# VHH binders against q94cd5: the designs that were tried, part 10

Target 1, 317 residues: q94cd5
Amino acid sequence: IILQFAPLNSSVDEGFWHSFSSLKLDKLGIDDSPISITGFYGPCGHPQVSNHLTLLSESLPLDEQSLIASTSHGNRNKCPVPGILYNTNTVESFNKLDKQSLLKAEANKIWEDIQSGKALEDPSVLPRFLVISFADLKKWSFRYWFAFPAFVLDPPVSLIELKPASEYFSSEEAESVSAACNDWRDSDLTTDVPFFLVSVSSDSKASIRHLKDLEACQGDHQKLLFGFYDPCHLPSNPGWPLRNYLALIRSRWNLETVWFFCYRESRGFADLNLSLVGQASITLSSGESAETVPNSVGWELNKGKRVPRSISLANSM
Short names: E, the ipSAE of ESMFold2; O, the ipSAE of OpenDDE; V2, 0.75 times the mean of E and O plus 0.25 times the DockQ between their complexes.

## First folded at step 1 (VHH)

Design f09 (framework vhh_5c3l_4)
Fold by ESMFold2-Fast, scan of step 1:
Structure f09 (fold): chain B 317 residues (1-317), chain A 122 residues (1-122)
Amino acid sequence: as target 1 above (317 residues)
Amino acid sequence: QVQLQESGGGLVQPGGSLRLSCAASGFPFSSYAMSWVRQAPGKGLEVVSDISSGGDSTTYADSVKGRFTISRDNAKNTLYLQMNSLKPEDTAVYYCARDSLEYFGSESMDVRGPGTQVTVSS
């Protein structure tokens, strides 16, 4: 069976556009340079709306202190994700932007980070997202495109098995894994590490380790899993972030199979009934160059159509 | 086991019509956008048409717009391409492709079938 991924959707809070409007009017003017922003995975208030990357007022670099304070408040319901915003000054410029070239450029950067080893040092570069926008501040209306650049691997990765983490781990292991994950979320609220290792020793003790520590983990474990923060809650499908993670794993380690851990939260705490453990079969492509960038996908559709999303804040400004 | 199997290709005269079918299995067909992609001898892949998961939205390449119609039957897990007013330039291998859930672009398909040959000549 080919491994299939749960879709990721965008959600832009009105507060984001209010903050952006202030930034544009007060500081940017006609400056259309790309802006680094932060999106957030996590529950969106409604448990059914969990497959979203959300932009909030604190997503913009209006104040680095505000972004840090938001992350450090002990609110574990959000996982920060880096992204880039390309705002245009005219509707003509917005329509002229070569979206496919921008997606390819961003995917190429992710691929370079995988090939150079930067993604091992800073795995937060893997789920990078991209937003193109046009802000009509005379009408207080906003048009935008979201992309979640992800690689299409050839041959496709096969799923060997997938089950709730609570069924994969023994009861003792599950308690240890849950505690380790909760400690990880509590110990560094200002540093986002959406990809990590889950190591379980022979005495059923779990620890969360950085990807770069793989060599140190390989001799001293009963179980070793490649873990990631998964915004999806579908029981049969890992979330979208696994796509680039598998590209990293395939390119850096000669593994025939990989155990992965889809870390999922309930109310900001580890939930091993929602979290998944799976095993994937990685078939290496014969004759393909390791330097060749895979095909990429990621542009979000608006209700199945290739049109920008639109929002009006005329009644809110 | 994800499978896509095309059928309906063949030899047809210029101005003629063909209907291609694609039988899908091994995945929740109704959850995925689908596309038809073609490759002429010695040329790259060209996305001909795509259709949303519910069938409510379709797009077409300028080269086929007004002549081709994409449709789907989610109850039968089948994708269709109705090709009218065929031209010699339409000669190609036609592939059924499953789009990624965040599809945009000519190479954004993540699974395709083995293809079916369409030849337009006298």
Scores: ipSAE 0.014, ipTM 0.295, lowest interface PAE 8.1, mean pLDDT 80

Design f10 (framework vhh_5c3l_4)
Fold by ESMFold2-Fast, scan of step 1:
Structure f10 (fold): chain B 317 residues (1-317), chain A 121 residues (1-121)
Amino acid sequence: as target 1 above (317 residues)
Amino acid sequence: QVQLQESGGGLVQPGGSLRLSCAASGFTFSSYDMSWVRQAPGKGLEVVSDISAGGGSTTYADSVKGRFTISRDNAKNTLYLQMNSLKPEDTAVYYCAKLTEYYSDTYYQYRGPGTQVTVSS
């Protein structure tokens, strides 16, 4: 059976467009250079916001004083994701942009981060995203495209099994895993790391480790899983971040099968009935190397259609 | 490089039949679930049928169930859609697509150029 991933959807707060309008009017003018921005997501706590990557006013580059304030940690509902904004000054430029070329360029950055080892040190780069926008500040209307570049493995990832984590772990293991995950999330030093290792020893003790520690975790552990913050709530579908994670695992460690852990929260705490454990096959085609850049997908659909999203703030400005 | 090429479309009278073909290359065809999708004038894409990699499982949209049959020949890397009892509302461009891209925008990745089916008197 082929593993199916739940796609990410954009969620742009009105405050983002207000802040962007101020930035454009006060500093950018006609400068349409790409802007580095930060999006946010978290493990599923609310079905109404699941599978969302959110842009807030904080997503845009801030002045020196605001930058100092925004580096304070402590919001576990905001896992930062790097992105890039391509704002256009005309509708014609917006319609003319080579979306396929931009998606490929962004996917190549993710692939470079995988190959260079940066993704092991800062795995938040794996769900990297891009936005194309046109802001009509005379009408206070905004048109935009989101892309969440994701690698397509050929042949496709095959799902061996997928079940609630509560069915995979024994009761004692589940309690230990839940406690370890809550400790990981509550630690300010580790809350921004959305990809991690879960190890369970034969005495049912769990620990959460950084990806770079994989070799140290391959001892006599009974279970070792590749975990990630999963924005999805569906029992049959892992979230979109797993796609590039599997590409990293195949490329970096040359594994053909992997146990993965879709970490999900309920009411701000680890929920092993909602979280999933799966086993996947990630086989490469004969003659292809692990260093060959895969094809990528990721342009967001608007209600199933290949059209840009739009919003008007004329009545709220 | 993934390539999909549809054929077999044309003009047909209501109640008539057509058989569409899709020639696939650039990937291991026998390892992938495949789909037929269509786009009627002024409407969005509709998935009309899908088939598993081995051909053992098929599904159909309610609008075509009992009238259309999807099949494949893995030895020839070819996907088929047999369309019977055609109705004017079946008028559309028909595309074949890889189901591995079901959660992505298949238009940019793994669709053929399409074949036009017109059902009219």
Scores: ipSAE 0.013, ipTM 0.227, lowest interface PAE 8.0, mean pLDDT 81

## First folded at step 2 (VHH; framework vhh_vobarilizumab_d1)

Design g01 (at its last look DockQ between E and O 0.18; V2 from the best seeds 0.00; counts 0 for: pae E 7.9 > 2, grease 34.7 > 24.2, SAP .724 > .668, placed apart)
Fold by OpenDDE, look of step 2:
Structure g01 (fold): chain B 317 residues (1-317), chain A 120 residues (1-120)
Amino acid sequence: as target 1 above (317 residues)
Amino acid sequence: EVQLVESGGGLVQPGGSLRLSCAASGFTFSYYAMAWYRQAPGKGRELVAGISSGGYTSYADSVKGRFTISRDNAKNTLYLQMNSLRPEDTAVYYCAKEGLEYYDSYFDYWGQGTLVTVSS
């Protein structure tokens, strides 16, 4: 059975558009060069509502120097994700954008980060995203379209098993995993690190580790899972960020199967009933090079349709 | 415009064989995974077999060992070799193309279908 991933959805705060309008009027003018932006997301914290990749007022750079500094680190609910904004000056230009090329360009950046090892050091680059937009500043109307580039693996990832984490871990392990996750989330150093390793020893002691430490930890665990902050609430599907995570894993390590941990919360705490543990097959087809950039998908749907989103701020401006 | 045209369907006796073809146009065929679906009367559409762009194949349990999906990228054609056909294989068979632009459904384009009837 092919593993199906739940789409990641976008959310744009009105503050973003206010800030963007100011930026456009005060600095950019008719300059339609791409703008580096920062999106934010976190693990699902509700059993019935998924989290979104969110743009906020702070998603926009204040100045060229602030792009590097403005990544507010240390907020558990705002894991920073690099993105890019293509804002056009006309609706016609917006409609003429080559969405396929733009998507591929961002996908290539992700792949380069995987191949270079950057993604291993900083896995926050895996959910890199793209936004195209048109701002009608006369009407205070904004049209926009998100893409979340994700690799299409060949062969497709197959699901072997998927169940609540509480059913995978023993009671002792579950207690330890919960504690370890909460510690990870409570630390300013790790709270906004969305991809990690879950290690459980033979004595049922769990630890959360950085992805880059995988090789150093070989042989020191009974159970090893690739964990990630899952924004999705669905009980039978992992969230979208797992796609590029699996691409990284396949590229970096010769693994036939992988155990993954969809970390989810309830009221800000690790919840193993809501979290999922799954096993997937990620075997490479014969003759395929692990270095070849896979195809990619990722344009967001609007209510199931392939159309942009729109918002009017005429009443709030 | 993406076009998928199925052919090769017909009436066969139980135990017989058929080979379905799907002629693809309007897109770079080798770039996309392809699949065969079928829909029996009164039933929903179900996946029969899939083949990735790289040639990896998968099958529904009900057709494993009997059906073979293949592709000829030079001819932009998808095939389904169906052997040891059973009455329960009776259905309209559809060729499907993988969708890569959007993350809605794994497959987003469908042909008109070809009818396969297995009956004594």
Scores: ipSAE 0.032, ipTM 0.417, lowest interface PAE 4.0, mean pLDDT 90
Fold by ESMFold2, look of step 2:
Structure g01 (fold): chain B 317 residues (1-317), chain A 120 residues (1-120)
Amino acid sequence: as target 1 above (317 residues)
Amino acid sequence: EVQLVESGGGLVQPGGSLRLSCAASGFTFSYYAMAWYRQAPGKGRELVAGISSGGYTSYADSVKGRFTISRDNAKNTLYLQMNSLRPEDTAVYYCAKEGLEYYDSYFDYWGQGTLVTVSS
């Protein structure tokens, strides 16, 4: 069975467009240079509704000091993710953007971070995204399109097993895993680290560890799972962020069999009935092919269609 | 680089049959969904048929029962068998490969197209 992934969806607060409009009117004019932005996401928080990658007014970096301060203090519902905005000055320029080339450029940044080891130090680079836009400031109308670049591994990853996390862990293990996850989420040192290791010892004690600690976790007959904040609520599909995580795992650790943990919450706490544990079979890359950037996908659908989103703020002005 | 080359188009009478081929290169063919699209004069492109990497097929309602999509992974070739052709099937037919989607269902890589004309 080929492993399939649920989509990651975007959300844009009106405050983002207000902030961008001010920036464009006050500073940019017709300058269409790409702009570094910050997106925000978290694990699923509800059994019937997936979470989104969200742009807020804070997503625009008005100065570098505010960005540094925001990355120093996590927010459990606002895990920061790097992104880039490609703004255009006409609808014609927007329609003519080479979306495939832009996607590949951002996917290459993710791949470089995987290859260099930066993704182990700062795994929030894995869900890196991009936005193309056209702002019609005469009409206060905005046209935009998100992409969430994600690797297509060749051959595809096989799914061996997928089940609710509560069916994988014993009762004692589940209590320890939930407590460890809640602690990870409640600490401002770790809440903004969206990819991690779950280690469970033979005495059913769980530990959540940073990705760089993998070798220290493997020595003692432990259950070891590759965990991530999964924004998706679906019971049969891991969320989109698992795609680049599997690319990292294959590239950096050459593991053929991987247990993964789709971490999800309900009512503000770990929910192991909603969370998933799965086992993936990965065909390892060899030789020169191991260093070749994989193909990528990731342009978001608008209600199942390949069209940009539009919003008018004229009534809000 | 992804390359898709369509062939097999031509002029055919209503009720006739035609078989389109698409030679693929530059990627591992067997791992991707493939599709046929068509564009009639004065209309946009529309999906005709798709086939997953595992061989599962889908069809537009207008061609169900008349067209058959298939793939030969050993030859890196996608096929469209078109039977009981109608004048409304007249279009340029394009081979397409997955590339720009969450579920690998959006097709970003296109061939040059092959013209099919159904006329008596």
Scores: ipSAE 0.013, ipTM 0.255, lowest interface PAE 7.9, mean pLDDT 85
ESMFold2 (binder alone), look of step 2: mean pLDDT 84; pTM 0.850

Design g02 (at its last look DockQ between E and O 0.61; V2 from the best seeds 0.00; counts 0 for: pae O 6.2 > 2, grease 30.6 > 24.2)
Fold by ESMFold2, look of step 4:
Structure g02 (fold): chain B 317 residues (1-317), chain A 120 residues (1-120)
Amino acid sequence: as target 1 above (317 residues)
Amino acid sequence: EVQLVESGGGLVQPGGSLRLSCAASGFTFSSYAMAWYRQAPGKGRELVAGISSGGYTSYADSVKGRFTISRDNAKNTLYLQMNSLRPEDTAVYYCAKEGLEYFDSYFDYWGQGTLVTVSS
């Protein structure tokens, strides 16, 4: 069967638009240069609702203190992710933006980070996103559209098996994996690392490791899984971030089968009944196609339709 | 912009063969998956066969072993070889190109169609 992925959803706090309005009125004027921004996401925290990639007022840092807080905040559900805002000055310019070209440009950045090895050192570049916007400051209204660029592998990745993590791990393994994941999430050094390795030794002891340590993990393992913070809550659908993770795995390692771990939480702790373990079959590219950028998708739908979102702050001022 | 022009349809007896062609223009043909769909009178469109940009093929169960999808990237042309035709294969056949912009990886672009009629 073909592996299917749940879409990632966006959320924008009103504070982001207030910060942007101030920046545009005070500094930007008609400058439409793209702006680096920071998005925030985390693993699913509830069995009935998925998490979002969220923009907050600190997503648009105006000084060093704001940037430090955005990149170093200890909130477990605010893992920072790089993004870019393509600002426009008129609705006509917004409507004329070439969304396909913009998506491909951001996907190329992800691919460059995969090829250079930067994605192994800082895997938060994998869920890189973009936003296009138009601010109508006469009406205090904002049109916007998110994309989460994701590679389309050819042929598509096959799903061999998918089950709750609690059905994959023994009771002893599950306790160790949960403890290791909770420790990873509790440390300021590792909580913002959303892609990782899960290693379970023959004595059922689990260790969470950085992606760069894969070769060092070729020792005596009982199980080795490619883990990630999965914002999705659905029992049969791995979340969107797995797409670019599989592209990284295919590009960097010659593996025909891969075990993956969709890490999810409930009430602030690892939830292995909600989390998923799956096995994927990957067909490796041959010859010239192995080095070319894969095709990409990722423009978010608005209630199933290909239209932008809008918000009015006129009453909030 | 994107143009897909089907040809090769016609009237054929049961057990006969036809070869459909789809001339594509307005995009980099080799970079996209392509498919054939068909629509019988009074029914919805159904997927017949697909081919990825890398050449991997898939088929509906009803046509496996009888139909072969192929592509010639140098000529920007998609083909469907149809053998052992049956009356239930009677339909308008459409060439389709995938749309790779949105979360939906659906086939978004369609040709005008070419009619295939299988009758005694």
Scores: ipSAE 0.023, ipTM 0.442, lowest interface PAE 5.6, mean pLDDT 86
Fold by ESMFold2-Fast, scan of step 3:
Structure g02 (fold): chain B 317 residues (1-317), chain A 120 residues (1-120)
Amino acid sequence: as target 1 above (317 residues)
Amino acid sequence: EVQLVESGGGLVQPGGSLRLSCAASGFTFSSYAMAWYRQAPGKGRELVAGISSGGYTSYADSVKGRFTISRDNAKNTLYLQMNSLRPEDTAVYYCAKEGLEYFDSYFDYWGQGTLVTVSS
């Protein structure tokens, strides 16, 4: 059946809007050029906190040292994601923005990164996002709308099976995988990236490796899974980052099926009862081109409706 | 304005057949994947069958070999041929259109549904 993904939700910290207001008043004025920003997410097993991409005060480019300090705090649950902010100077301009064109433009950047091989070296580009906004500084109110561009593959990816990782791995394998994942998160020698390979040998030894090392991990005597940091907690659905990950996998390798690993945490550590292992059919139809840009989706719903979010900070100013 | 209108539901005995239709308007039908979902009394919505813009089909295990999804791009119509119907197939069946700009479990717009009851 067609694989379905749990949607991301946006979360904008009050500090982000304070920092943006300062930037607009002190530097931008009426300049509405797109601004590069950084969002944050992580693997989260707690239902009430899961499935968010968050903007913080440090999401805006202040200075390089401040940004480096924020990303190097040693926080295991905070993965940086590149994004772009399109701020408009009027509500009329905000409402006139061509959402489909902006989504397609950002999706095309992700697709170019997949085709060029950049996504293999820096897979943080896969969950790239965009935000449109209007800031009414007289009212200290903000209107905004997030999109998390994701490819709609043709043919669609079919789910063969999905189960808790603890049911897929033997107890010995599970211990090894859990330990390897925790070491990967804590490692100073290997980059802590949200997309990785999980290899389990016939003697139940697990290793976590960079995506670009795929050829070294392949073999009939090993289990090989495409892992990612999954912000979702649902047992029935992988999180949104898997969508572009599967687009990368289909585009780069001639695989008939793929095993994937939805890495989830409890209390900052690997939790294989919450983490999922799935198998998906990713075969391309005869005559299809892996280089053709797929259609994309990703505009966020607000309480189930196709409308932007609004917030007022009037009582905070 | 996107509109999806389902028809063809009704009462049928176990082992019988029904053909559901979905008339689509307000978008370029041939450019989008389409699907059939169902919701049985007291249960959540379940994806039954999907068909891509290129004609690739996918089915839930519970209906494989019994149901066939197809599309007629010239008529902007989606079909679901249901054979060997079982009491467990009793549900409201919904037509759904692929979302290209919105975030809604792969499918964006839903019709009002058509009731299928499999009972003597």
Scores: ipSAE 0.014, ipTM 0.392, lowest interface PAE 7.1, mean pLDDT 82
Fold by OpenDDE, look of step 2:
Structure g02 (fold): chain B 317 residues (1-317), chain A 120 residues (1-120)
Amino acid sequence: as target 1 above (317 residues)
Amino acid sequence: EVQLVESGGGLVQPGGSLRLSCAASGFTFSSYAMAWYRQAPGKGRELVAGISSGGYTSYADSVKGRFTISRDNAKNTLYLQMNSLRPEDTAVYYCAKEGLEYFDSYFDYWGQGTLVTVSS
């Protein structure tokens, strides 16, 4: 049956709006050109609460020429994700934005990164996001709307199996996988790499590897899973980042089925009871080109409605 | 405005057949995946069958080999051929449209439903 993904939700720190206000007043003025920003997310660390893609004060560029995505590394709870902000000068302009076109544009960037191999080298581009906003700096009120572009595959991804990771791995494997995951998370070099490979050998030894090393590791494993930091806490649904991950996998490799690993934590440690292992079918029809850009979805709902979010900071500004 | 109108439901005996139809309007039908859901009394709504914009189909295990989902893009109509019906197939069947613009459940528009009752 069709695999259902849990949506990714946004969170905007008040510090972001403070910084943005300063930027708008001090530098941007009436310039409404798109701004490159950096969002942050990580794996779910709670059994009942999903993680969010978060904007912080450091999400904004320090100067007009700086790309923040290159500056924020090494924090296990702040996996950097490239994004773009469209801030309008009027509420009317905000309402008139072509949301479909904006979404498609960002989706195309993701697809280009997949096709070029960039996403394989740096998979942090897969969860690329979009924000439209309007800032009323007289009232210190902000209207905003997130989009998380995700591809709609045809045929749809089918779920074969989904269960807790603890039920998939043997006790020995589980111990090794947990250790390997923790090592991955503890290293400054890999802690903010949200997509990876989980390899388990015949002797139940596990290793975490970069996605780009898939071809190099073929034949050296008994089990191979496509792992990712899953922000979702739901026991029966993988998180949103898996969507573009699967799109990448289908485009790059001719696999009938894929095993995926939804990495989740408890109190900062790998938790295989909370983490999920699933198998999905992503077979492409023989008559279809893997190079054709799929349709995309991704605008965030506000309490189940297709409306923007708003915040007032009048009391804190 | 998106509209989905189901028809074809009714009372049938076990082993019988029904064909459900869903008339779609208010959107470019051919561009969207469509699906059939069902909800039995006291149970949650469950996916029965789906068909992509390209015509690829998927089925719940419980209906595989018995049900066939299809679409006629020229008529903006979704179909569900139900054969070898069982009492456990008794439910309100809903037509659903894929939500491409906004993420929600994979399908975000629903018809009013049509009742299928399988009973001797």
Scores: ipSAE 0.219, ipTM 0.640, lowest interface PAE 2.2, mean pLDDT 91
ESMFold2, look of step 2: ipSAE 0.013; ipTM 0.411
ESMFold2 (binder alone), look of step 2: mean pLDDT 82; pTM 0.831
ESMFold2 (binder alone), look of step 4: mean pLDDT 82; pTM 0.829
OpenDDE, look of step 4: ipSAE 0.020; ipTM 0.376

## First folded at step 3 (VHH)

Design s02 (framework vhh_vobarilizumab_d1)
Fold by ESMFold2-Fast, scan of step 3:
Structure s02 (fold): chain B 317 residues (1-317), chain A 120 residues (1-120)
Amino acid sequence: as target 1 above (317 residues)
Amino acid sequence: EVQLVESGGGLVQPGGSLRLSCAASGFTFSSYAMAWYRQAPGKGRELVAGISSGGSTSYADSVKGRFTISRDNAKNTLYLQMNSLRPEDTAVYYCAKEGLEYFDSYFDYWGQGTLVTVSS
């Protein structure tokens, strides 16, 4: 029936709020211009932990090169994701923000990147996010709300099958796929590239390739899957990053069905019992435009409620 | 389990009126946005009208001024009043509920649909 996705949750390290407070006091003052920031996520590392996109102290660099330099310090399990922070100076301004317009604006940026081919060259733009915030620096309390813009595809994507990767691959294929994924994760050139191709030849040899290499890969392989780092641990639901990934795949290539690979880890290594392989129907109806911007969703629920998150650091500041 | 059951469709002549109903169960109806979609023969689904939990409404340009969406939270029922019907309104009409995955206007729970035919 319709493919359902596991929700994504925000996580904000206390170090982020300390860095943001310093930035606000020392540089921004009353300047409420939007700020480019970087969030981090990775493949599921623990079966009982919910999906998270995390903000760290490093999320607020003076420039992108400063962030890149700091992330080379061994935080390889976290993929950088571009985002935007809408900082407000009063709770009234925070409450007046047009959440629907902000969500639509960020979704439009993702769609432009899909249409222009930028998302094919740099797929880290697919999970682009935004956060609105109000910092009460006299109380050291913070109110914030994340959105993870995701396209509502029309027609909806239908799930044909979904199973553990260990049940899809033969034993020999599974060993090869695990080794190839671990090599991809260990490489300084590819460890933060969370969308990729998995190809398996008829002799059970696997290789991981960049999305832009799809046309070069199509002729010579028994299996070809669209892979992604899945922060989710749920056995019946692919994680949130698959949503915009399917929008890219549907828009870029004329495919009736797609095989996808939800890459998940256990203790820092590929885990094909937790990882999933699925097949989905992504066909467009005759006369439907692949160029039209889809509707979008993405505002985070707080324990099922439509309210912002809050945190107090009064005893630590 | 979320369940949406549409009713009220039928055959009507051009210029006529119909009132569609959607009986909802399995969730706190008053807390969610609701919508009506339609699918004409051979076409994709089109959003016809939406109503927020607070009662704010929106309409497709093709039906604005002719259709009225409303809700009765005491009865867990969504309505679509359709006036001045045209042959172009012929479609299966679907009730949809705001998704649980994110706060926004994602409608990922669908009813079975009810057929509206406008023909002389």
Scores: ipSAE 0.006, ipTM 0.207, lowest interface PAE 9.8, mean pLDDT 81

